# Ledger of designs, part 2: VHH binders against q07589

Target 1, 356 residues: q07589
Amino acid sequence: MSRILVIGAGGVGVITALSLWLKKESDVSLVVRSDYDRVLKHGYTIESCDYGRLEGWRPHHIYSSVEDAASAADNQGYNYIVVTTKNIIDGPVNSRVSNIIRPVLEKNKELHGPQLTTHILLVQNGIDIEKEIWAEFPREQYRYTVLSGIQLIGSTKIGSGHISQVGQDHLSCGAFDPQDAAAIQAANDFVRMYSNEGQNFVEFDPRVRYSRWKKLLYNAAINTSTALVGLDVPRCLEFGVNKKSTEIEVFHPAMREIIAIAASEGIIIEEEFITMFTEITRKKVFKPSMCVDCEKGQLMELEVILGNPIRIAKRNGVATPTLSILYNLLVLVQAKLKERKGLLKFDEKTATLVDE
Short names: E, the ipSAE of ESMFold2; O, the ipSAE of ESMFold2 at other seeds; V2, 0.75 times the mean of E and O plus 0.25 times the DockQ between their complexes.

## First folded at step 1 (VHH)

Design s17 (framework vhh_gefurulimab)
Fold by ESMFold2-Fast, scan of step 1:
Structure s17 (fold): chain B 356 residues (1-356), chain A 123 residues (1-123)
Amino acid sequence: as target 1 above (356 residues)
Amino acid sequence: EVQLVESGGGLVKPGGSLRLSCAASGLTFSSYAAAWFRQAPGKEREFVSAIDSGGSTTYADSVKGRFTISRDNAKNSLYLQMNSLRAEDTAVYYCAASPLYFDESRYSEYDYWGQGTLVTVSS
């Protein structure tokens, strides 16, 4: 039986823990931060299109912090660390994925040394998200693999300890390093443990980087644009000049730039995906996750969705006029959110940013 | 409320034939991409065959020439005719549908699924 720690108790993380718990093939621990007291006393209320309605639900173990999960008296280490938190590279340093998982990796090493390989599954958007883990945890000192989770799911926290899932649970799981046999095996094992026949859709992903670039066609063009203007997708399309300017001058150019960046590193994404991603939500009144984050005053996954693609483009000589305008305007939106949260200070007397 | 219901599974001897059916309610197959996937014990779900709204068909190499996917729009049903069955074809067969797909062979591209029907090929 695998011991699995799920970090992040938002809509995605809670449903991830529920699916693993329902399968009964793993011992599931969940890190719950803001809702800890409510969940400790009353459990979760879950309304799921895949799993039904549950009251008072709890995984096998609940912890208020990653440090507590790592230090629990009866903790024998974790086989999997599933990270479902937003990946906000430009946020507080303690919120970086490498810093979040560090207590678990250190404790696993202390308890089991080379006998336990820790499988780190990043259920997060973006490109190059695995690279900080490889940089921060030298493979000579730590025994681990890094796995990619691409989750297409409409799940949100609608109140303290209350999750609503209206979009089906689709998970694609694979190895970031396609040459890592242990990572490939761990991904296949996770697919088996996560799969609940007739309730969710889960598959092994043999082409992680391709899948991530493909999803960026939507995220880098549509999540970004909607976040900037605060509109759902159908409104963005209908409100354009002659009901065409948004798709022709914004969405499609941004998508074409993503395709060009992927091609610069040897990954071909078919042109028909431009039309498919534009049409998939044209008639669905839907605000993508970045738009929702911005409206809730939460920092956006800006760097992993636009920053990293643009940096790859600059290294490879690919022009990104549309992505760069979107990025630089959203940098200002992100700064506004940081200022409101007390993470940035502006001195109105001198009209200057207070640098730290 | 969308529902897909598979039928026609059962026990068949090697070399035999079987026809699977999938009946849809809450959607019309003529407007959807549809596919058959299968899952054998201890294995991941794999692509078998797909048909788009225009009637174009795609087959996995392992079933090409032996299986035929078809659709009857008047009955709102999807079919899989399986010929020359082998022990390796033993699996639970799933009907799937999506208003559009990017990669017809990828499980995650489909929005709607049936509960599956078991096909056992054994003497």
Scores: ipSAE 0.000, ipTM 0.143, lowest interface PAE 18.8, mean pLDDT 87

Design s18 (framework vhh_7aqx_2)
Fold by ESMFold2-Fast, scan of step 1:
Structure s18 (fold): chain B 356 residues (1-356), chain A 123 residues (1-123)
Amino acid sequence: as target 1 above (356 residues)
Amino acid sequence: QVQLQESGGGLVQAGGSLRLSCTTSGRTFSDYAFSWFRQAPGEEREFVGAITWSGGSTDYADSVKGRFTISRDNAKNTFYLQMNSLKTEDTAVYYCAAGTWEYLDSPSEYDYWGQGTQVTVSS
């Protein structure tokens, strides 16, 4: 039986753990932080469009920290680490994905040495998110693979231990390194263990980098713009000049810049997707995740959605006027959030940023 | 392992009505969108309308909005496209599809397709 640790007990993480638990082909552990006491005593209340209503649900194991999960007496190591947390590169060091997973990788290495390969599935937005893992954990010293999870799901934690899923559980899982046979096999094995026929949609992704660039048409144009202005997608479209300026002069130019960046590294995305991504939420009154994060005072996934694409563009000589304006304004929004959290200090007497 | 089969196509006069049915075999998928696409000769497949199995949410192409209605009967594993006020421009092969709601009007995002049913609208 595969041992799977899910890190992140938000809407995505809890539904991920539920799907794996329902399939009955894995031993499922979930890291639950703020809701730990409630979940330990009463389980989760889940209202799922795919899996139905559950009361008192718990996976096989719950832990209050990644460190506790790694050190559990009954823990023989983990075959999969599924990371569903926000990827905030410019946030506190302890929030970086490599630091979040480190206790599990170190413990697996100590207990099993090279006999256990740990498959790290990043169910997170953005491009180049796997590169931090490869940089922090040299393959000569650690035995692991890195897998991509692209999730389109409308799942939210609406209260302590309470999850509401109103959007479909759709997961696309593949290998970041398309030449890594072990990663490809691990992705296919995860698809099989996650699949609940008639309840969810999960598929193997043979073109991870293509899929991630394609999703960035939406994330880099629409998540970013809505976060900047604090409006849902239909309001952004309707409130534009002549009900056209937002899509024609903001969304579409940003999407074309993403297409140009992908093309600069040999990945062709058809221009038809610009129309498709604009239409998918045109009449759905909801705020994308970056907009919601900003409004809750939480740091945004700014670097993996805009920073990394722009850095690739600069290396490859691709112009990004629209993405760069969005990025630099959102850097200021991110700084405002950091200041409110005490992570950034401004001296009003000197009118200068107080350096760390 | 979802299989889709269309029925209800045929010849109809402009201004008339037709109801297309799509029967799904295998298990019903609460997370899937079930969609109708159409293809006129020499053109690409275009989106017509979609419905979610569990939620009952619907979406339509602007060209058919107000004239076409999509509905489902989960007990019969069937979903329908009611076509009213038909125009000669509605002449096409109509396909039912099942797959992700991620990209509503992208044929490439649907994994399961029916064989198609011809609808011809005469003047």
Scores: ipSAE 0.000, ipTM 0.134, lowest interface PAE 19.6, mean pLDDT 85

Design s19 (framework vhh_7qbe_3)
Fold by ESMFold2-Fast, scan of step 1:
Structure s19 (fold): chain B 356 residues (1-356), chain A 119 residues (1-119)
Amino acid sequence: as target 1 above (356 residues)
Amino acid sequence: QLQLVESGGGLVQAGGSLRLSCTASGRTYAMGWFRQGPGKEREFVASISGSGYSTYYADSVKGRFTISRDNAKNTLYLQMNSLKSEDTAVYYCAVDYSPYWETEDYDYWGKGTRVTVSS
């Protein structure tokens, strides 16, 4: 039976652990931070559009930290590390994905060396998110694969130990390196263990980079704009000048810039997806994840959704006037959030940022 | 390709009732009803999760309409009670718009069924 560690107990992580637990083909461990005491004593209350209502639910194992989960693995280790936390490159250094998973990857190596291949599944938004892992963990010293999880789900933590899922649980899982046979096999195995017929949708993704660029049509245009203004998608569309300026002058230009960047890498995304992504939430009163993060005072996945695409554009000579304006304004919003969290300090007497 | 076929529309007197059905040619997950009245934009009416556990309604129909499904028959229903003239519209069945639905080749919208509420 596969031993799976899910890191991140937000709406996505809890439902991920639930789906694996319901299938009964894996031993599921969940890292729960802020809700640990409540969940340890009372379990989760889950209201799921796919899985029904559960009271007092918990996976096979619950840990308060990644370090505790790594230590508790003993001689068995973990076959999969599923990372569902926000990927905030510009956040605290200890929150970098490579630093989060390091205790588990080191412990697996200590226990089994090259005998165990650890499959790292990144269920996170953005482009180039796998590159940090490859850079930090030399393949000569560690045996692992890196898998992409694109989660298409409306799941939110609405209270301590309380999850509400109102959007379908849809997961696309594939290999970041399309030539890595072990990664392809591991992705297919995960799809089988995650699948719950009639309740969720999960599929193998043969074109990870294409899928990630395609999702960025929505994330880089709509998650970003809604986060900046604090409005749901229908309000952004209806409140525009003549009910048209938002889609014509903000969403569509941003989406076209993403298509141009993908094309600069040889990946073609059909223009019809601009219409699809604009229309898909037009009549649903829905706030994308970045907008919700901002409202909760949490740092945004700014660098993986806008920063990395813009850096790729700059390297490849692609103009990004719309994405760059959105990015630079959201850098200020991110700084405001960092200041409120004590991560940035401003000296009002000198009117300057206090550096380091 | 997934096909959605709506039925059950017709002419009904104000205060009356109608039951709409939508049959899918294959497996569906979350589903909903939308409507478009004369000279109006298409608007949300109601939705239901794949399991049937969660239902959501537009304020204008809450308490009057009930959405339900029969997964064994791949069929979605909308029971419409206390009908008003403003409920006059073409009613469309749709697969739930997850923001990232990856099966773009499917026709997610049926052809619609007409509901006319006379005074």
Scores: ipSAE 0.000, ipTM 0.197, lowest interface PAE 13.7, mean pLDDT 86

Design s2 (framework vhh_7aqx_2)
Fold by ESMFold2-Fast, scan of step 1:
Structure s2 (fold): chain B 356 residues (1-356), chain A 125 residues (1-125)
Amino acid sequence: as target 1 above (356 residues)
Amino acid sequence: QVQLQESGGGLVQAGGSLRLSCTTSGRTFSSYAFSWFRQAPGEEREFVGAISWSGGSTDYADSVKGRFTISRDNAKNTFYLQMNSLKTEDTAVYYCAAEPFYSGDYEDLSEYDYWGQGTQVTVSS
């Protein structure tokens, strides 16, 4: 029986844990932070379009921290770590994915007995998100694989311990390293354990880097633009000059730049996806996650969605005029959010950033 | 902007077979995941089967597993539902649906699935 630790108890994480629990092929642990006391006493109330209504639901185990989950793993450890938290690499060091998963990887390394490989599934946006893990945990010292999860689900926490899922659970899972046979097998095994036939859609992704570049057509053009202006997608499209300037001069150029960067790595994305991604939310009054993050005063996934693509473009000689303007303006928005949180200080007497 | 057209429905005797086809008018056929749903009179619409955008994975409702097979032909911009060992309980209007492998945000995007008009399948005793 696979032992699975889900980190992140937002809408995505809770539904992930529920799907695994319903399949009955896994021992499921969930890390719950702000809602821990409520969930420990009353469980989750879940209203799901795929899984129905549940009252008082709990996975097999609930922990208030990753450290507590790692300590409670006895001598067997965890076979999978599923990370559903936001990836904010320019945020506090303790919030980085490598630091979040470290207690589990260290515990698994200390175990005696049969060799245990930890499969780290990143259900997070962006490109190059796996590279921090490979850099921080040398493969000679730690036994693990890194898997990609692309989740297309409409699930949100509407109250303490209360999850509403109105969009169908659709997960694509694959290996970041397409030559890693163990990672490929682990991804296929996860798909099998996650699949609830007739209720969700889950598939093995044979082309992880392609899929992630493809997702960036939407995230790097639309999440970013909406976050900068604080508007939903239909308003961005309708409020443009002649109801055309946003689409033609902001969204489409940004998407074409993403296609050019992917092509510089040998990955071809059909230009018809520009139309598809522009149309997908044209008539839905919807604010993408980066826009919502800004409105809630939370840091944005800026570096994994724009920073990393732009760095790849610079290395490969690809021009990014539209993405670079969006990025540099959003860097200022991110700094404003950091200042409001006390993570950045400005001295008004000298009119300078307080460096250290 | 995908247009879906079903064909292959009709009347068949129990134990017989039918092959439903769904043709698409979109140059991005290879990027879509495709599904079949059905709805019997007085019942809610239910999932029947799905095939991923890569064709590498398929999923089926328990009631049809082993009897129905979903497949796709990217060269013909068509996907299929092969229905074998048909039962009277399989009588329903069958709908094909397309969901792009879009990246979007983690929000409800099921309302953007493209649907066909439906094709009637009637299984007689």
Scores: ipSAE 0.000, ipTM 0.270, lowest interface PAE 13.2, mean pLDDT 85

Design s20 (framework vhh_gefurulimab)
Fold by ESMFold2-Fast, scan of step 1:
Structure s20 (fold): chain B 356 residues (1-356), chain A 122 residues (1-122)
Amino acid sequence: as target 1 above (356 residues)
Amino acid sequence: EVQLVESGGGLVKPGGSLRLSCAASGFTFSYYAAAWFRQAPGKEREFVSAISTGGSTTYADSVKGRFTISRDNAKNSLYLQMNSLRAEDTAVYYCAAEGLPWYSDTYEYDYWGQGTLVTVSS
């Protein structure tokens, strides 16, 4: 039976743990932080369009920290670590993905050596998110693979220990390194363990980097723009000059720049996606996740959605005038959020940033 | 304009077979997950089968082993092969395509056909 540790007990993480638990092919552990005491006493209340209504639900194991989960794995270790937390590269050091998973990788190495391969599944937005893991954990010292999870689900926490899922669970899982046979096998195994016929929609992703660049057409153009102005997508489109300036001079140019960056790496994304992604959301009154984060005073996934694409563009000689303006304005928004959280200090007497 | 058009519905006897087709236009079908739903008179619309962009399939328990969903991306078409039809399969069958790819905060089918009637009766 595969042992799976899910890190992140938000809407995505809890439903991920539930789907694995319902399939009965894995031993499921969930790291629950703020809701730990509630869940320990009463379990989760879940209202799911896929899985129905559940009361008092718990996965096989719950832990209040990753460190506690790692210690409890003494006899068997974890076959999978599923990370559903936000990836905020420019946030606090302790919140970085590599630091979050470190206790599990160190414990597995100590107790199991090369006998256990740990499969790290990143259910997170952005490009180059796997590179931090490869840099921090040399593969000659640690036995692991890194997998990509792209999840559309519409699941939110509506109260302590209460999850509401209104959109069907759609998961695409693949290997970041398309030449890594072990990662490909692990991704296919995860798809099998996650799949619940008639309830969710899950598939193996043979083209992870393509899928991530494709998703960035929307995230880098629309999530970013909506976050800057605090408007839902239809309002951004309708409020533009002649109801056209937003899509023609902001969204479409940003998307074309993403296509050009992907092409510089040998990945071709069809231009029809520009029209498709704009039209699909034209009459969906919702605020993308980056816009919601900004409004709630939470740090945005800025670096993995804009920073990394722009860095790739600079290395490959691709011009990014639209993405760069969006990025540099959102850097200021991110700094405002950091200042409000006490992570950044400004001295009004000297008019200078105190923390370099 | 995005459009889905179903065809192949009709009257069939119990135990018979029928193949439904759905023609997609106005978008690149190969990039979207697609599904079949059905609605019997006086009942709510129910899920029948879905197929991912990569060809992975999912079926409702009531049709598993009898129905087969498939797609032909070169023809922008979705199919539902229905075998061993029963009276309870009588319904209007709808073709649907996922309107929100991997960038969405929700998963839902935004594009729907007008439906094609399937009647299983002697």
Scores: ipSAE 0.000, ipTM 0.286, lowest interface PAE 11.8, mean pLDDT 87

Design s21 (framework vhh_8h63_2; at its last look DockQ between E and O 0.64; V2 from the best seeds 0.00; counts 0 for: pae O 11.7 > 2)
Fold by ESMFold2 at other seeds, look of step 2:
Structure s21 (fold): chain B 356 residues (1-356), chain A 121 residues (1-121)
Amino acid sequence: as target 1 above (356 residues)
Amino acid sequence: ELQLVESGGGLVQAGGSLTVSCAASGSTFSSYAMGWSRQAPGKERELVAGIYSGGSTYYADTVKGRFTISRDNAKNTLYLQMNSLKPEDTAMYYCAAQFYDTGSEWDYTYWGQGTQVTVSG
């Protein structure tokens, strides 16, 4: 039975753990930070369009930290680490994915040496998110694979220990390195362990880079714009000049810039997706995830969604006038959020940012 | 905008077979999860079978082993092969398409007008 550690107990992470637990082919552990005491004593209350109502539910194990989960392995270790946290690379250093997963990789190495390959599944938005892992864990010293998870699910934490899922669970899972046979096998194995026939949809993704660049059309143009102005997609479209300027002057140019950047990296994205992503939620009164995060006072995945593509564009000589304006305005929004959270301080007497 | 048109319904004896199909017009058929639902008179619409963009399938318990869903992305067509038909399978059969590759949390299902399947016996 595979031992799976899910890191992050938001709406995505809890439903991920539930789906694995229901399949009965995995030993499922979940890291539950702020809700740990409540979940330990009472379990989760889950209202799910896929799985029904559950009360008092727990996976096989819960932990208050990754360090505790790693120490509790009892000479077993974990086959999979599933990271469902937001990837805020401009946030605190201890929130970097490499630092989050390091205790598990070190414990697996102590217990098993090269005999256990650790499969790291990143269920996070953005591009180039795998590069930190490759840089921080040299392959001569660590045995692991890096997998991509693109999760499309309408699941949120609506209270301590309370999860509401209103959109069907859809997961695409694949290998970041298409030449890594072990990663390909691990991704296919995860698809099998996650699949609950008739209740969710999960598939193997043979072209991870293409899939992530394609999703970036939506994320870099629409997720960002809605977060900047605090509006759902229909309002952004209807409030535009003659009900057209938002799509013609903002969404479409931003998406064309992403297509051009992807092309400079050898990834061809079909132009028809510009219209498709613009239209698919035109009449659905719904705020995308970055807009929701901003309204909740949470930091945004700004660097992996906008920063990284712009850096690629600069390196490759691709013009990004629309993306650059969006990025620089959202940097100010992110700084405002950091200030409210105590992560930045402005000295009003000197009119300068306080550095230390 | 995606449009769906079902065909192939009709009358069949219990124990017989029938294939219904759904022709889709619009872009990117291969990116949609597709499915069949059915509605008998006086009953709620129920899911019958689905096939995801990657080819994985699922079936309602009442049709497992008897029905087969398939798709032809080159022809933008969805099929449901129905074998060992029972009177309980009598219903209007609807084609549906869903797109999940957006980060949207809302239902954006497109529906056809349906094709009638009637099983006598």
Scores: ipSAE 0.000, ipTM 0.295, lowest interface PAE 11.7, mean pLDDT 87
Fold by ESMFold2, look of step 2:
Structure s21 (fold): chain B 356 residues (1-356), chain A 121 residues (1-121)
Amino acid sequence: as target 1 above (356 residues)
Amino acid sequence: ELQLVESGGGLVQAGGSLTVSCAASGSTFSSYAMGWSRQAPGKERELVAGIYSGGSTYYADTVKGRFTISRDNAKNTLYLQMNSLKPEDTAMYYCAAQFYDTGSEWDYTYWGQGTQVTVSG
């Protein structure tokens, strides 16, 4: 039986743990930070379009920190680490994925040496998110694979220990390195362990890079624009000049730039997705995740969604006028959020940033 | 915008068979998870069968073994083959397309207008 540690207890992480738990093929542990005491005492209340209403539910194990989870692994360690936290690489150093997962990798190495390969599944947005893991954990010292999880799910924490899932869970799971046979096998195994036939959908993704670049059309153009202005998609479209300027002058050019960057990396994204992503929520009054994060005063996944593609564009000589203005304005929004959280200080007497 | 048009509904005797179809237009068909839902009079809409872009299928327990969902990506068409029909299968059948590659947005479903299937005893 695989031992699986899920890191992140937001709406996505809790449903991930529940789906694995219901399949009865794995030993499921969940890291529950702020809600730990309530969940320990009362369990979760879950209203799920996939699984119905559950009360008092707990996975097999809960922990208040990754360090505690790693210490409690007995002599067996964890076969999978599933990271469902937001990837804020310009945030505090302890929010780096490599730092989050290090206690588990070190414990697995201590307990098993090369006999246990740790499968790291990144259920996070963005491009080049796997590269930090490759850089921080040399293959000659650590035995692991890195897997990609692209998730479509409508699940939110609506209160301490209370989860509402209103959108069916769709997960695409694949290997970041398409030539890594162990990663491919681990991704297929995870698909099997996560699949609850008739209730959720999970599939193996043989083309992870293509899938992530395609998803970036929406994230880099629409998620970012709505976050910048604090508006849902229909309002962004209706408030434009002649009800057209937002899609013609902002969304479409940003998406074309992403397509060009992907092409410079050998990935062909079909132009018809520009229209598809523009239309998919034209009549749906809701705010995308980055817009919601900004409204809640939380840091955004800005670098993995916009920063990384722009850096690729600069290396490859691809022009990104639309993405660059979106990025630079959102850097200011992110700095404002950091200042409010005490992560950035401005000295008003000198009118300078305090990093002296 | 993706547009979905169902066809093939009608009246059939219990124990009979019927195929309903859904023609898709607008965007690439191959990128969507597709499915059939149904709504009987006075009841809530229920998912009947689904097929993902990679070909994996799902069936409600009430139709498993009797219904088969399939897709033809070259023709942008979704099918539902219904065998061993029962009066309880009488409903309006709706084609649905769901975009599963987008971020944390939870409702990206496109619906057709439906086709009526009536099974008499």
Scores: ipSAE 0.000, ipTM 0.262, lowest interface PAE 11.5, mean pLDDT 87
Fold by ESMFold2-Fast, scan of step 1:
Structure s21 (fold): chain B 356 residues (1-356), chain A 121 residues (1-121)
Amino acid sequence: as target 1 above (356 residues)
Amino acid sequence: ELQLVESGGGLVQAGGSLTVSCAASGSTFSSYAMGWSRQAPGKERELVAGIYSGGSTYYADTVKGRFTISRDNAKNTLYLQMNSLKPEDTAMYYCAAQFYDTGSEWDYTYWGQGTQVTVSG
């Protein structure tokens, strides 16, 4: 039976753990932070359009930290680490994905050496999110693969230990390295273990980098713009000059820049997606995740959605006038959020940023 | 904006065949993953079949080998060919289109109003 650790107990992570638990093909552990005491005592209340209504639900194991999960006395190592947390590269160093998973990789290495390969599934937004893992964990010392998870799921935590899922669970799982046979097999195995016949959509993704660039048409243009101005998508479109400036001079140019960056590395994204992604939420009063994060005072996934694309563009000689303006203004929004959280300090006497 | 309209439901005898269709309008549905879900009286909604924008397909074990999902992007139409129908297949069948956004707070799934399939015996 595969042992799976899910890190992140938001709407996505809890439903991920539930789907795996329902399939009965894995031993499921979930890391729960703020809701730990409530979930340990009472379990989760889940209202799911795919999985029904559950009271008092919990996976096989619950831990208050990744370190506790790695060090548990009954821990036989983990076959999969599923990371569903937000990827905030410019946040606190201890929250970086490589640092979050490190205790598990170290313990798996200690317990099993070359006998266990750990499959790291990143269910997170953005491009180049796997590169930090490859850089931090030398392959001669650690046995692992890195997998991509792209999930459509309308699932949110509406209270302590209470999850509401109103959008159907659709998961695409693939290998970041399309030449890594072990990663491809691990992704197919995960699809099998995650699939619940008649309850969700799950498939193997043979084109991970294409899928991630395609999703960035929406995230890099619309999530970013809405986060900057604090408006839902229909308001952004209607409030533009002549009800057209937002889509013509902000959204569409940003999307075209993403298409150009993808093309610079050999990936073609069809132009019809510009219109499709603009129209898909035009009549839905919807605030994308980055906008919601900003409004809740939480750090944004800025670097993986804009920073990394812009760095790729710079390397490949692609101009990004629209993305760069959005990025640099959102860097200021991110700094404001960091200052409010005590993560960044400004000395008003000298009018300078405190450098540590 | 994507609009979905199902048709082709009806009464069919056990062992028979039926094709339900879903017509999409308002935007290019070739960009969407498409699927069919069903809900029988007193039961939870069940995902029956899915077809992704790249052409890969999924089938629930309850219908695998009997149902075939297909799409015609030129006609903006999704099909579900149902063979060897059983009384247990009686349900309201819903067409759905999906857009994905990891960490989305909202439902991006478009749904039709459904088409009733009744299998008698």
Scores: ipSAE 0.012, ipTM 0.415, lowest interface PAE 8.7, mean pLDDT 87
ESMFold2 (binder alone), look of step 2: mean pLDDT 81; pTM 0.816

